# Ledger of designs, part 20: VH-VL binders against a6w1c8

Target 1, 192 residues: a6w1c8
Amino acid sequence: MSLSINAVARTQEGKGASRRLRNEGLVPAVIYGGETAPVSISFKDNELLKAVGTPGFLTGLVEVTVEGKTEQVLVKALQRHPSTGAVMHMDLQRAQADKAITTRVPLSFINAAQSEGVSKQGGRLTVESKLAEVRCLPANLPEVLTVDVIKGQLDQIFHLSDVILPEGVELVSLLKGEDHDQPIARIGKSKR
Below, E stands for the ipSAE of ESMFold2; O stands for the ipSAE of OpenDDE; V2 stands for 0.75 times the mean of E and O plus 0.25 times the DockQ between their complexes.

## First folded at step 6 (VH-VL; framework fv_masavibart)

Design s8
Fold by ESMFold2-Fast, scan of step 6:
Structure s8 (fold): chain C 192 residues (1-192), chain A 124 residues (1-124), chain B 110 residues (1-110)
Amino acid sequence: as target 1 above (192 residues)
Amino acid sequence: QVQLVESGGGVVQPGRSLRLSCAASGFTFSDYAMYWVRQAPGKGLEWVAVISYDGSDKYYADSVKGRFTISRDNSKNTLYLQMNSLRTEDTAVYYCARGETFIEYSGTYYFDYWGQGTLVTVSS
Amino acid sequence: QSALTQPASVSGSPGQSITISCTGTSSDVGDYNYVSWYQQHPGKAPKLMIYEVSNRPSGVSNRFSGSKSGNTASLTISGLQSEDEADYYCSSYTDSSTWVFGGGTKLTVL
């Protein structure tokens, strides 16, 4: 399901211009990628706050409309104020239906409580990575990737190769070889 | 005053493991992304890994993916690098560094404060 | 490319200006303001000198300035002093969610 947000084109540049935008309740952003030049835009802070809170906005395809033109984009990065958490800048990458995209998808760990490691051996699941980097065509982009830890024993380490992959989805790290099979979770002894 | 102090370096044989620590002080540790950057003797700087302020997002250089794990304990103001399956080409001074501006997915664009570094020598 | 290109060395006399180039691609230098510069004295940790192309951290001399033209960023040091003798590295965040460094430039103050 498509998520959408409206943006306003801007020609402002430099750190001073970005500060002025934020004082006006606008968040600066850039749309880049594809074969066309980057476009500077801004979002209304209240609309962006609502959008960022919507499931799938940060990890899925988003439709951005600026001056009547709509583009499909991925949120590639969010810059937040370290103390307030307010969004200060956003990087958006263009998506094309016939070109593979690279983005980050949430990992969901299922059946931890039912595993022998947790239920019978006094362990608990510790998640080391909440996101995985995927490569796929836009139409194949999943909302979540599942890791089934049901067979986990105490001291078991789960790796990217344990992720259940839908058709057409690849893990970027695994494309680089077996030695890039990153640990993502483990069942360890419970910490108080 | 921002201070970062690395420890845990030493001489280790190929195929072994080593854990590095970085003790942070003088700032609110949980507000900042943290990095590991290394430098082989007489060579240039190479980024190794980054971890977001809350530990939920981690990125690694291709040379260390699957072998190294970055983690943090915000209650102890400490950054860690677990290095497994060490190779002779991992020999370097390892620096921890702080990111000033948060990027929710990847950390920050630059390294504003650096520790003194800790030497890791992987020899046969 | 995964690394940024810098000259191996540059030299100048006290009081003069020098410029160190850092060449990348549109995905790291050209289209964005991600470039930072670091100074490293022998046996010491790097120190941030410039961030986001042209900004100076507090405590860095205004003799250090940064700029960018196309895919090339530049660090300029004016009024050269003996303590400026060091290795200088550029760095950039890339649109592939990686951080890259230049090969480093050794500055000699003659």
Scores: ipSAE 0.011, ipTM 0.547, lowest interface PAE 9.2, mean pLDDT 83

Design s9
Fold by ESMFold2-Fast, scan of step 6:
Structure s9 (fold): chain C 192 residues (1-192), chain A 124 residues (1-124), chain B 110 residues (1-110)
Amino acid sequence: as target 1 above (192 residues)
Amino acid sequence: QVQLVESGGGVVQPGRSLRLSCAASGFTFSDYAMYWVRQAPGKGLEWVAVISYDGSDKYYADSVKGRFTISRDNSKNTLYLQMNSLRTEDTAVYYCARGETYVEYSGTYYFDYWGQGTLVTVSS
Amino acid sequence: QSALTQPASVSGSPGQSITISCTGTSSDVGDYNYVSWYQQHPGKAPKLMIYEVSNRPSGVSNRFSGSKSGNTASLTISGLQSEDEADYYCSSYTDSSTWVFGGGTKLTVL
């Protein structure tokens, strides 16, 4: 059930080390956070490609095994090649059960076709944001956040405050105040 | 050969709107995230907004959130910044800049090429 | 105020080395390896000098180098030349999916 991937510890000696790793079919990454120093690691590109394609890998907790030791991590940053989309580098943050983590979670908009705005008023749902930044304990991290647009009318704008939040989950933008309740979707005219 | 050319700057009264454009050439525009960064006269740099390579993700500085909208037209190799409810503190040279990678989960990490900037003066 | 702290000015003589610091917090400089440095001559657009802490773009002199220790990143310029006179800005990605800049450092070569 748990998502996992193996990694190899490495040293960052000499200029061009990351380029050399990629030429060998290895993707550099770093594990950081917690009370211990960051550790440089690498993944085999074929194993990483398979892992990244697995639902929940980029949004949930992942077990990384380095030299027989397994740690829970969260994908905090992912650098991709501009043209190919291939993973070039990853930042992995250590998860600790008693420490809040900050990460981005996909937004799912449900019931658009059933809304009056779409079904009766000739509107179409346009998604402005596909992700929302959350703060929660690792155990409370959702795989997806839902926005129910069933009551949407034509020209209605949905904001971060419309997101259905599970227990223990906060939206980072809303912690900054009501003025940061950004638009995430709207029902607009099809002919616009 | 990478070129970014900003346009649309000018003098505008507080509370009004202005739209900036950035014409890109010399690279595959649709492969890169794009930024707007501003600099008030005699002051330092301040990040304003970013848009992913496909336009699906957008992030804004707190100072402009709810007033500015970043967008792009990949068929025209053009980046836009729609600036509404302008304030005197929005007076700055606005630069467009290219990100090395696109925003999905990680975001872009740095600004590798910059335009020459376009001056926006909000006064009177 | 700038999110990242830089000294307002630094000076050196031709041929010498200088270092400019950039101090943030664990939520930006400390926990990420995404610090970049920009050079800006008066009236000109900024130019990328260093990215991802220590990487140098093609065309940038090897006299420019970057490093990081804890929450502080550093830009070192060796063999100072008159054309190095400029403002230097650091930047970092943050936990909030935002980008922040330092206040800038004016380098004077005397």
Scores: ipSAE 0.000, ipTM 0.520, lowest interface PAE 11.3, mean pLDDT 83

## First folded at step 7 (VH-VL; framework fv_masavibart)

Design t1 (at its last look DockQ between E and O 0.03; V2 from the best seeds 0.00; counts 0 for: pae E 10.9 > 2, placed apart)
Fold by ESMFold2, look of step 7:
Structure t1 (fold): chain C 192 residues (1-192), chain A 124 residues (1-124), chain B 110 residues (1-110)
Amino acid sequence: as target 1 above (192 residues)
Amino acid sequence: QVQLVESGGGVVQPGRSLRLSCAASGFTFSDYAMYWVRQAPGKGLEWVAVIWYDGSDKYYADSVKGRFTISRDNSKNTLYLQMNSLRTEDTAVYYCARGETYIEYSGTYYFDYWGQGTLVTVSS
Amino acid sequence: QSALTQPASVSGSPGQSITISCTGTSSDVGDYNYVSWYQQHPGKAPKLMIYYVSNRPSGVSNRFSGSKSGNTASLTISGLQSEDEADYYCSSYTDSSTWVFGGGTKLTVL
């Protein structure tokens, strides 16, 4: 991955410092993990907005430059403004491309409206899990995992094993055994 | 099965007020940011306002700021737009629109479902 | 006029591919990947066709694709069908924390 972004180190922390940074067009962040102590940094808001919209920034290895020193990181968590989606805080974990990471990835259920369970049998898809924990190398981390429910019938239950997995991606629960194949959605009668 | 149904449109004179409603069904309303987007007759789309899933934050287009108020009642699955001091340029079909579910990776930068719209005419 | 520039109209015959452009600035298109595309049939509400420049929501035909080069985003429709005749709008979230739309493009299928 060849994604990069510049940041500045920050030394002021505490209850009001992050709010002041955001008011000045800066986004607070922390780099942690690896062999080095956590480092508090900030990004320029417009530069971070651009980076977040770049394919691979949120799901792959990123180079962050702090005072001329480059670190390889993976975006671990975001705190977004509830109304605008603007990034308010970012957690960055030091990572290597050759070491697996575990993280949570959104599930996307597609084709429910076209399924017989919904279109012909009076059912409605109820999503029971919106995220799934995956294990993969950083380069293989998908932005979303798809569950195709086109063949869904009324009263059908979908499980983790129904998730379409890209190459190199494993579901953490299924690594514990097939008896951990938890339900994630169902088509049931609506009480609408 | 996602449904957004706007109501409350009508013909009013400039300076009057009107309140639009959007009834939502087929999804967990309280998980979504909600939007108003309008379209003047024969013209293009214009974003009007957004409200976060719990009603905490609201943003408005400059053309309506100070005159319009977006709100929601999550117990009734209903989005509202209070339109005060209406002007002839506010004449439009007003659409209720849904953003994507807010999760750590998705954001809400587009409008994934739209209602049928309700016409507001401000004239004479 | 709108902040994003689209051609007023475009036409094609059934089976052809066509491209609709959406041109803005580096601040609304070139430097960011928040372009989305909407289809609107006469008298109907808009429908999301593409988001984040090139992503297709579930239920949208794979004949629709999106791309971007420089300050111009593009919607490409392959294998034109009569049902594709509609108005198409691009939109972007800007670094001024607002949403902007293009002026719309009327697609005529001949």
Scores: ipSAE 0.005, ipTM 0.532, lowest interface PAE 10.9, mean pLDDT 82
Fold by OpenDDE, look of step 7:
Structure t1 (fold): chain C 192 residues (1-192), chain A 124 residues (1-124), chain B 110 residues (1-110)
Amino acid sequence: as target 1 above (192 residues)
Amino acid sequence: QVQLVESGGGVVQPGRSLRLSCAASGFTFSDYAMYWVRQAPGKGLEWVAVIWYDGSDKYYADSVKGRFTISRDNSKNTLYLQMNSLRTEDTAVYYCARGETYIEYSGTYYFDYWGQGTLVTVSS
Amino acid sequence: QSALTQPASVSGSPGQSITISCTGTSSDVGDYNYVSWYQQHPGKAPKLMIYYVSNRPSGVSNRFSGSKSGNTASLTISGLQSEDEADYYCSSYTDSSTWVFGGGTKLTVL
């Protein structure tokens, strides 16, 4: 299920226009990708704040409706105010059904507490990577990737290759070769 | 050092006009939105108007809309408030305040510097 | 443009912590994080204490903190000092591209 948000097409461009939008509680953004020209849009600040706080908005497919037209997009870049963290600009890439996309997906580690390393050996799971970069068709994009650490022992390191991959989903790092099998978590008595 | 100095206040009769000025120094005036805020004697703060850094847009409080005009001369580092059709309820200390500056990541809206204020008294 | 709602007065003893509330609507405090707080001593211009709900400008004591929940923003002053005695105003951006202030709160240090 894709998240949805409404936007308005911008009629003015440039530095001054962006400033005015922000002053009106609007956040500028751009939709790009495919054969269609980029479209400048704006979101209401309050709506965007809620959306950004919703799981999957920054990592999953989003339906953006502009002037009654809905497009599926991915958040590719998010610019935040350096002090307040407020969203200042967003880059949105169009998702095409027949074209593979590359994006980051959250990792979920399950059964850590029940693992021998934690339950019997006194270890603790330390997550080193919260996200993994995947390549897949939009229709195959998972909301989350699962890593089952039930068999984990003390001092065991989990890698990208331990991720349970759904059909049609590839890990970008592993596509580069076996030597790119990065660590993503560890069961140990102390944090690294 | 940032400085804002208001002038032009005084005593006027209802229906008359008055023009306030705010001289700015110590910063690049043209980079900042500027505001007028007023405070009636013994009362709270009331936002009056705002003007964009380049003067491209202006907004007013409903209480002054149609009567007051905010403007600026960036070449003179000066903010203005033209007050027409003055009313007794317009009696207040009028402050000019510096707003946010435009930068790529600008998203904060506040009044970080204030002048000392100038008193406007409207009485018959 | 109705003013944001603040208590008329609050008081506390030196060293105590006090909180001032600022209640607005979904058209201002509830919709935006553009909430700021100002301190005003008698006969002086207001001073910015908090911006964007919880951020302190340079030079403002870390005894001042801000938060927001729903339509209500709050200013907390910890370790209350005599110099903190002043009027405090909250403000917020609104849906109408305007600003609104609270009615102000007089803080007395006992």
Scores: ipSAE 0.012, ipTM 0.551, lowest interface PAE 10.0, mean pLDDT 89
ESMFold2 (binder alone), look of step 7: mean pLDDT 92; pTM 0.949

Design t2 (at its last look DockQ between E and O 0.02; V2 from the best seeds 0.00; counts 0 for: pae E 16.6 > 2, placed apart)
Fold by OpenDDE, look of step 7:
Structure t2 (fold): chain C 192 residues (1-192), chain A 124 residues (1-124), chain B 110 residues (1-110)
Amino acid sequence: as target 1 above (192 residues)
Amino acid sequence: QVQLVESGGGVVQPGRSLRLSCAASGFTFSDYSMYWVRQAPGKGLEWVAVISYDGSYKYYADSVKGRFTISRDNSKNTLYLQMNSLRTEDTAVYYCARSETYIEYSGTYYFDYWGQGTLVTVSS
Amino acid sequence: QSALTQPASVSGSPGQSITISCTGTSSDVGDYNYVSWYQQHPGKAPKLMIYEVSNRPSGVSNRFSGSKSGNTASLTISGLQSEDEADYYCSSYTDSSTWVFGGGTKLTVL
């Protein structure tokens, strides 16, 4: 169910080496975490583009195969060229089955159009946060978190506490206390 | 304001060569990948070539590979298309276009700005 | 590199909603979320209307929306207006590190 991608181990390090890789249609990356040493790898840019264009790659568990060995990882950082958007580098953290991970998961807002605030009161749903940071074991990592706004009224603000949480999943912000229940969406009238 | 202005089009005989230019302004040219897209008269759009922001990689459509060369001079904010061994089927309006990527939690490419195009006619 | 498949023409009356389909393969539309739509009026350059399947650039009317299912992307234009009469092209990135366009659809507003 997890996405998979192939990589090649690399021995050359540094900015110059990375530039050369990119010129060759490769994207440098590093796998780290756990008890094993970090591993420098590279992806084919075309394959990576395909992966990045696949839902769940940037927010879910990914299987990376390097020289016949497969590891489950999370994309922790994706460095892009500031103008072109080209992927310059990735940081991949190893997932351990018995160790909780912290990562961002997409939020999905459902039933907005059917809500009273939208359907009857002329409001529109504005999403302020598209992702939420969660803590869970790798096996419990959801692909998406759902927020049902069916009961939404005009001028109502939805918060992280309104997220439907699967078993074993915690919202990091809420763990910090009730004062960290940040708004994630609202139903309001457009100023336009 | 982003502007792309193509030039160099004209009428040529088959087998001849032509060089197109695209002058860019209103943005940092050297930061963006650039494309050529063509459109035969009364026909649809056809991707021709792409060049990276620094010119380090280039890709071509099969229909022009080996005959066309895409290049750029970042010091002049200019994109080029050298067209050799021209064929009648190369007759088209040639557009230069800027590449943009949507970075918000995904990597997607699209063409956000286009020039007005320059007409190339290959005929005997 | 065959073109993506679009209907040659579609028509609708003002105020109606129309949909233009764009069918590709698993090597382009099916495998990527890199689908974009362009509007082209006669004698003019193409204009970006939708990117990444369903996103609108700044300045594009919310009457335009995009979706994808399997190997088929769709452009929907609601509240059809006379100014919407134009040619519409879909485009997608491909496994060959290239771009492919649809054959184009002529939209007539009756």
Scores: ipSAE 0.011, ipTM 0.559, lowest interface PAE 10.1, mean pLDDT 89
Fold by ESMFold2, look of step 7:
Structure t2 (fold): chain C 192 residues (1-192), chain A 124 residues (1-124), chain B 110 residues (1-110)
Amino acid sequence: as target 1 above (192 residues)
Amino acid sequence: QVQLVESGGGVVQPGRSLRLSCAASGFTFSDYSMYWVRQAPGKGLEWVAVISYDGSYKYYADSVKGRFTISRDNSKNTLYLQMNSLRTEDTAVYYCARSETYIEYSGTYYFDYWGQGTLVTVSS
Amino acid sequence: QSALTQPASVSGSPGQSITISCTGTSSDVGDYNYVSWYQQHPGKAPKLMIYEVSNRPSGVSNRFSGSKSGNTASLTISGLQSEDEADYYCSSYTDSSTWVFGGGTKLTVL
């Protein structure tokens, strides 16, 4: 499977220009990072819609072609319209094979149903963070990080330090110190 | 691209058993939680059971607890439903379904792909 | 726990907009964003149209939108077309670690 998409360079920038582009079936984006100046681009709406539905597009390396020149990038941010869900803007970061990247990776919580908190104590797992920011070389970028909640009790809070990390992958918040071991999920009952 | 194909339905008498299968293709089966959902003829949808991606947990609707067992074989990309002590109210089309787990704003609590269904008829 | 309540039927003319409601409890709808919507044509399997209240899967027309107010979720279909005629179900993940569906709404395009 090859993760790639074509884009067009653009000269228009700003909020007003972005709305005009979307009215023309184009989605504004920017490529930044590395040793090169930021490049403003746009994607065709229908092509981008198909791409974001492709596994690995939002969480892995993507090849973007602009005017015949190809760049390896990561999706750093995706902005959706809150009422329609339409993609409004995309931020892309250049990736270099020998330099560490930081990006957000999905969290997968496993074994909640088998935990005493859920199975015996009437709890439900509430996910407070669906993503975690990691640092790694591009080759080590996981598609997902796992949190095993098998030992969870009612009212227990799970933190970033509970994440199972593959070799070569670090959690950015934990690099800032132990007081940044933020909560990511809990087993609770009264969230209604 | 994603395909889910149910089989094993048929006509049985009350009190008998059936085993349903769901063959999966077009995705990494072992990354996904799997579900059975049923629909009685001319009626609405009813969730039946869930199994986690590694089979480590299973849950059932109250209407089938103790009679139905969900299982999976990740080496064969196949989901199963063993239905024992069948009753006339179990008559339905049985669908297998999966949940999407890899989009930025997604949870695991909806059914993004469904099979074609297999009909189970329980009649005396 | 209570089941999700949908109107039995709704109708609209081609080109109009319609809204289908789905009412539950705070634990089924109000406190959580786990509502999803499914379209089912006769003899076919359900198809996911909206997840997590308001998100569209890739390949679903932007004529379909979802929202929530209090304990009621809504599916809105704009620019009605004859192929939109189908049964529509809402679903949610409940506080009892189960999934529930609404009773279904038959949409007729006049």
Scores: ipSAE 0.000, ipTM 0.424, lowest interface PAE 16.6, mean pLDDT 82
ESMFold2 (binder alone), look of step 7: mean pLDDT 90; pTM 0.925

## First folded at step 8 (VH-VL; framework fv_masavibart)

Design u1 (at its last look DockQ between E and O 0.02; V2 from the best seeds 0.00; counts 0 for: pae E 16.9 > 2, placed apart)
Fold by OpenDDE, look of step 8:
Structure u1 (fold): chain C 192 residues (1-192), chain A 124 residues (1-124), chain B 110 residues (1-110)
Amino acid sequence: as target 1 above (192 residues)
Amino acid sequence: QVQLVESGGGVVQPGRSLRLSCAASGFTFSSYAMYWVRQAPGKGLEWVAVISYDGSDKYYADSVKGRFTISRDNSKNTLYLQMNSLRTEDTAVYYCARGSTYIEVSGTYYFDYWGQGTLVTVSS
Amino acid sequence: QSALTQPASVSGSPGQSITISCTGTSSDVGDYNYVSWYQQHPGKAPKLMIYEVSNRPSGVSNRFSGSKSGNTASLTISGLQSEDEADYYCSSYTDSSTWVFGGGTKLTVL
């Protein structure tokens, strides 16, 4: 069910090593977390590009195979070239079945077209946030969080508290209190 | 917790050189782009330079191109700014800032943590 | 590298809502969703309040919100409090792989 990708262990570090990797069509990364030491790895650029373009890779559990050993990880950080947008580096955190993870999950807004704000009042749904940070066990990690906007009125703002949470899943922001209930979407008319 | 501590500021004459340092802690330094931003006394913020996580990419504001060099030593968790041919208009508090990580298509295009800054005064 | 345009100052009474505008060009604010806002109290370092137009970092009050239309980004502070009195700067990535800041806005809480 999880996406999978192969990597190669690397021992060289630093600017020179990174440049050499990139020139060889490789992307450096690191796997960390748990009780084991961090592992420096590299991905083939073309394979990583494909993976990054695959839904769920950046927001879900990924199986990384290094020297025959497979680990479940989460993408915790991704760096891109400021001009080209090419992936330059990735941080991958190990997921342990018995340890809560924190990661971002995509939001899916449903029933916008049928909402009164859109269907009758001439509004449109504008998404302010595409992702939400969740805390859960790996086994409970959802692929997507749903926000039902069927009851939406014109000028209504939807917040994180409007997200339908699966069992075992918490929104990190809401754990901090109601003052962190961020807006995630709104139904409004174009101001142009 | 994330900490950034600038040092190396002081008073110098025009044409002289100065090297600033920024000591980073509380995060994996080598995984983040780092920035220098300065603020002249009583004035606004001005972006100065950026360096990629591994130091392979560097970008500068036009006002400092050819004079300033940004660098980093990931083994020491330290960011540097070599300032040559200093001018009076370079007088400012210099902040180091961290570029935030991301997992979406958006890049590290904002500064989520700032140091307290170090003052550089260029005067005759 | 021209700065983004902000009003020099804005004011409001406690409990009110104020908005600070940040106007750029199609090469920065208009072209990207990489607008960020920073709060700076006197003698202190800037603090990130909003990133990528409308996202709040952890620990930032939901009284702060951001939006963008065309080449103009906006920071709205609702339920104004005395502690909100500070300078506010907008920033944007540019198509030249640089960053620009606004001139800053001084917010006074009356």
Scores: ipSAE 0.017, ipTM 0.575, lowest interface PAE 7.0, mean pLDDT 89
Fold by ESMFold2, look of step 8:
Structure u1 (fold): chain C 192 residues (1-192), chain A 124 residues (1-124), chain B 110 residues (1-110)
Amino acid sequence: as target 1 above (192 residues)
Amino acid sequence: QVQLVESGGGVVQPGRSLRLSCAASGFTFSSYAMYWVRQAPGKGLEWVAVISYDGSDKYYADSVKGRFTISRDNSKNTLYLQMNSLRTEDTAVYYCARGSTYIEVSGTYYFDYWGQGTLVTVSS
Amino acid sequence: QSALTQPASVSGSPGQSITISCTGTSSDVGDYNYVSWYQQHPGKAPKLMIYEVSNRPSGVSNRFSGSKSGNTASLTISGLQSEDEADYYCSSYTDSSTWVFGGGTKLTVL
């Protein structure tokens, strides 16, 4: 299901112009990629705050409407204020149906509370990576990738290779070789 | 859109049994762990039980172990709490709660949606 | 022991900022980021306000924020309004595979 948001076009960018937009309750952004020229836009800050809090907005396909024209995009980058967390700028990439995209997708670790490691052995799951970089066609982009840890034991380490992959989806790090099969979660009693 | 509706509360005598139900809608029920939390009149919140998404694992607060049984029927989107050997201290509003946002991460350690509760009174 | 300690009551005037504390152990609060906060108006069900220490669900006012320092988590309400008058509970997941709540804090808006 596609998420949507309205935007307005803008012609100026830079630190001074962006600061003025934010003072007016607007968040600067840019749409780029594909075979059309980049478009500078802005979002209303309250509408953008609602959108970024909606599951799937930051990791899935989004429909952006600029003055009646609609584009399918992916959120590629955010700039947040270091103190308040407010979105200060957003980069959006056009999605083309016939070209592979690379983006980060959330990892969902299921059944941790039900595992022996957690339920019987006094462990807790520690998530070390919440996202994984995937390559796929836009139509194959999953909302989340699942890691089933139901068989987890105390002191067990889960790796990228434990991720359940839908058809058409590749993990970018695993394409680099076995020494890139990085830990993503552990069951243990860490005193951190 | 997410809704949780508890039912089955009422007035019972000590030593009797009661079964609570929680009807779920607006989300894929079979993908979520589910919880019961209770609140005695004028008192704070107390966790009661949890059940895994497929019903294979169940955990209970010490105060109810051996007397209460949590269960679910994923084909009917319904969560249950069977309460046996009821005591006056079990008198409370019982809430059904969901522990995830449809992304079931180990961080299901918070309760993002709650029902309005059903009152169980154990007296006389 | 896994007990989350909250003040019994807090009060403030409209427009002020107030902070509610939630103190536990290293195994409940300090070592992990599983604290959540719930608002409960009289006669109503609890509502999630903050999860994983500092995250705000969509639809919750940006006047609510959460933080943690050592074994103490804090809920801060800025720009206090009469509608904020309610009971507030913190919660965490414990090493004993149980969920625990604080005793609750009654917020009174003067």
Scores: ipSAE 0.000, ipTM 0.422, lowest interface PAE 16.9, mean pLDDT 81
ESMFold2 (binder alone), look of step 8: mean pLDDT 90; pTM 0.930

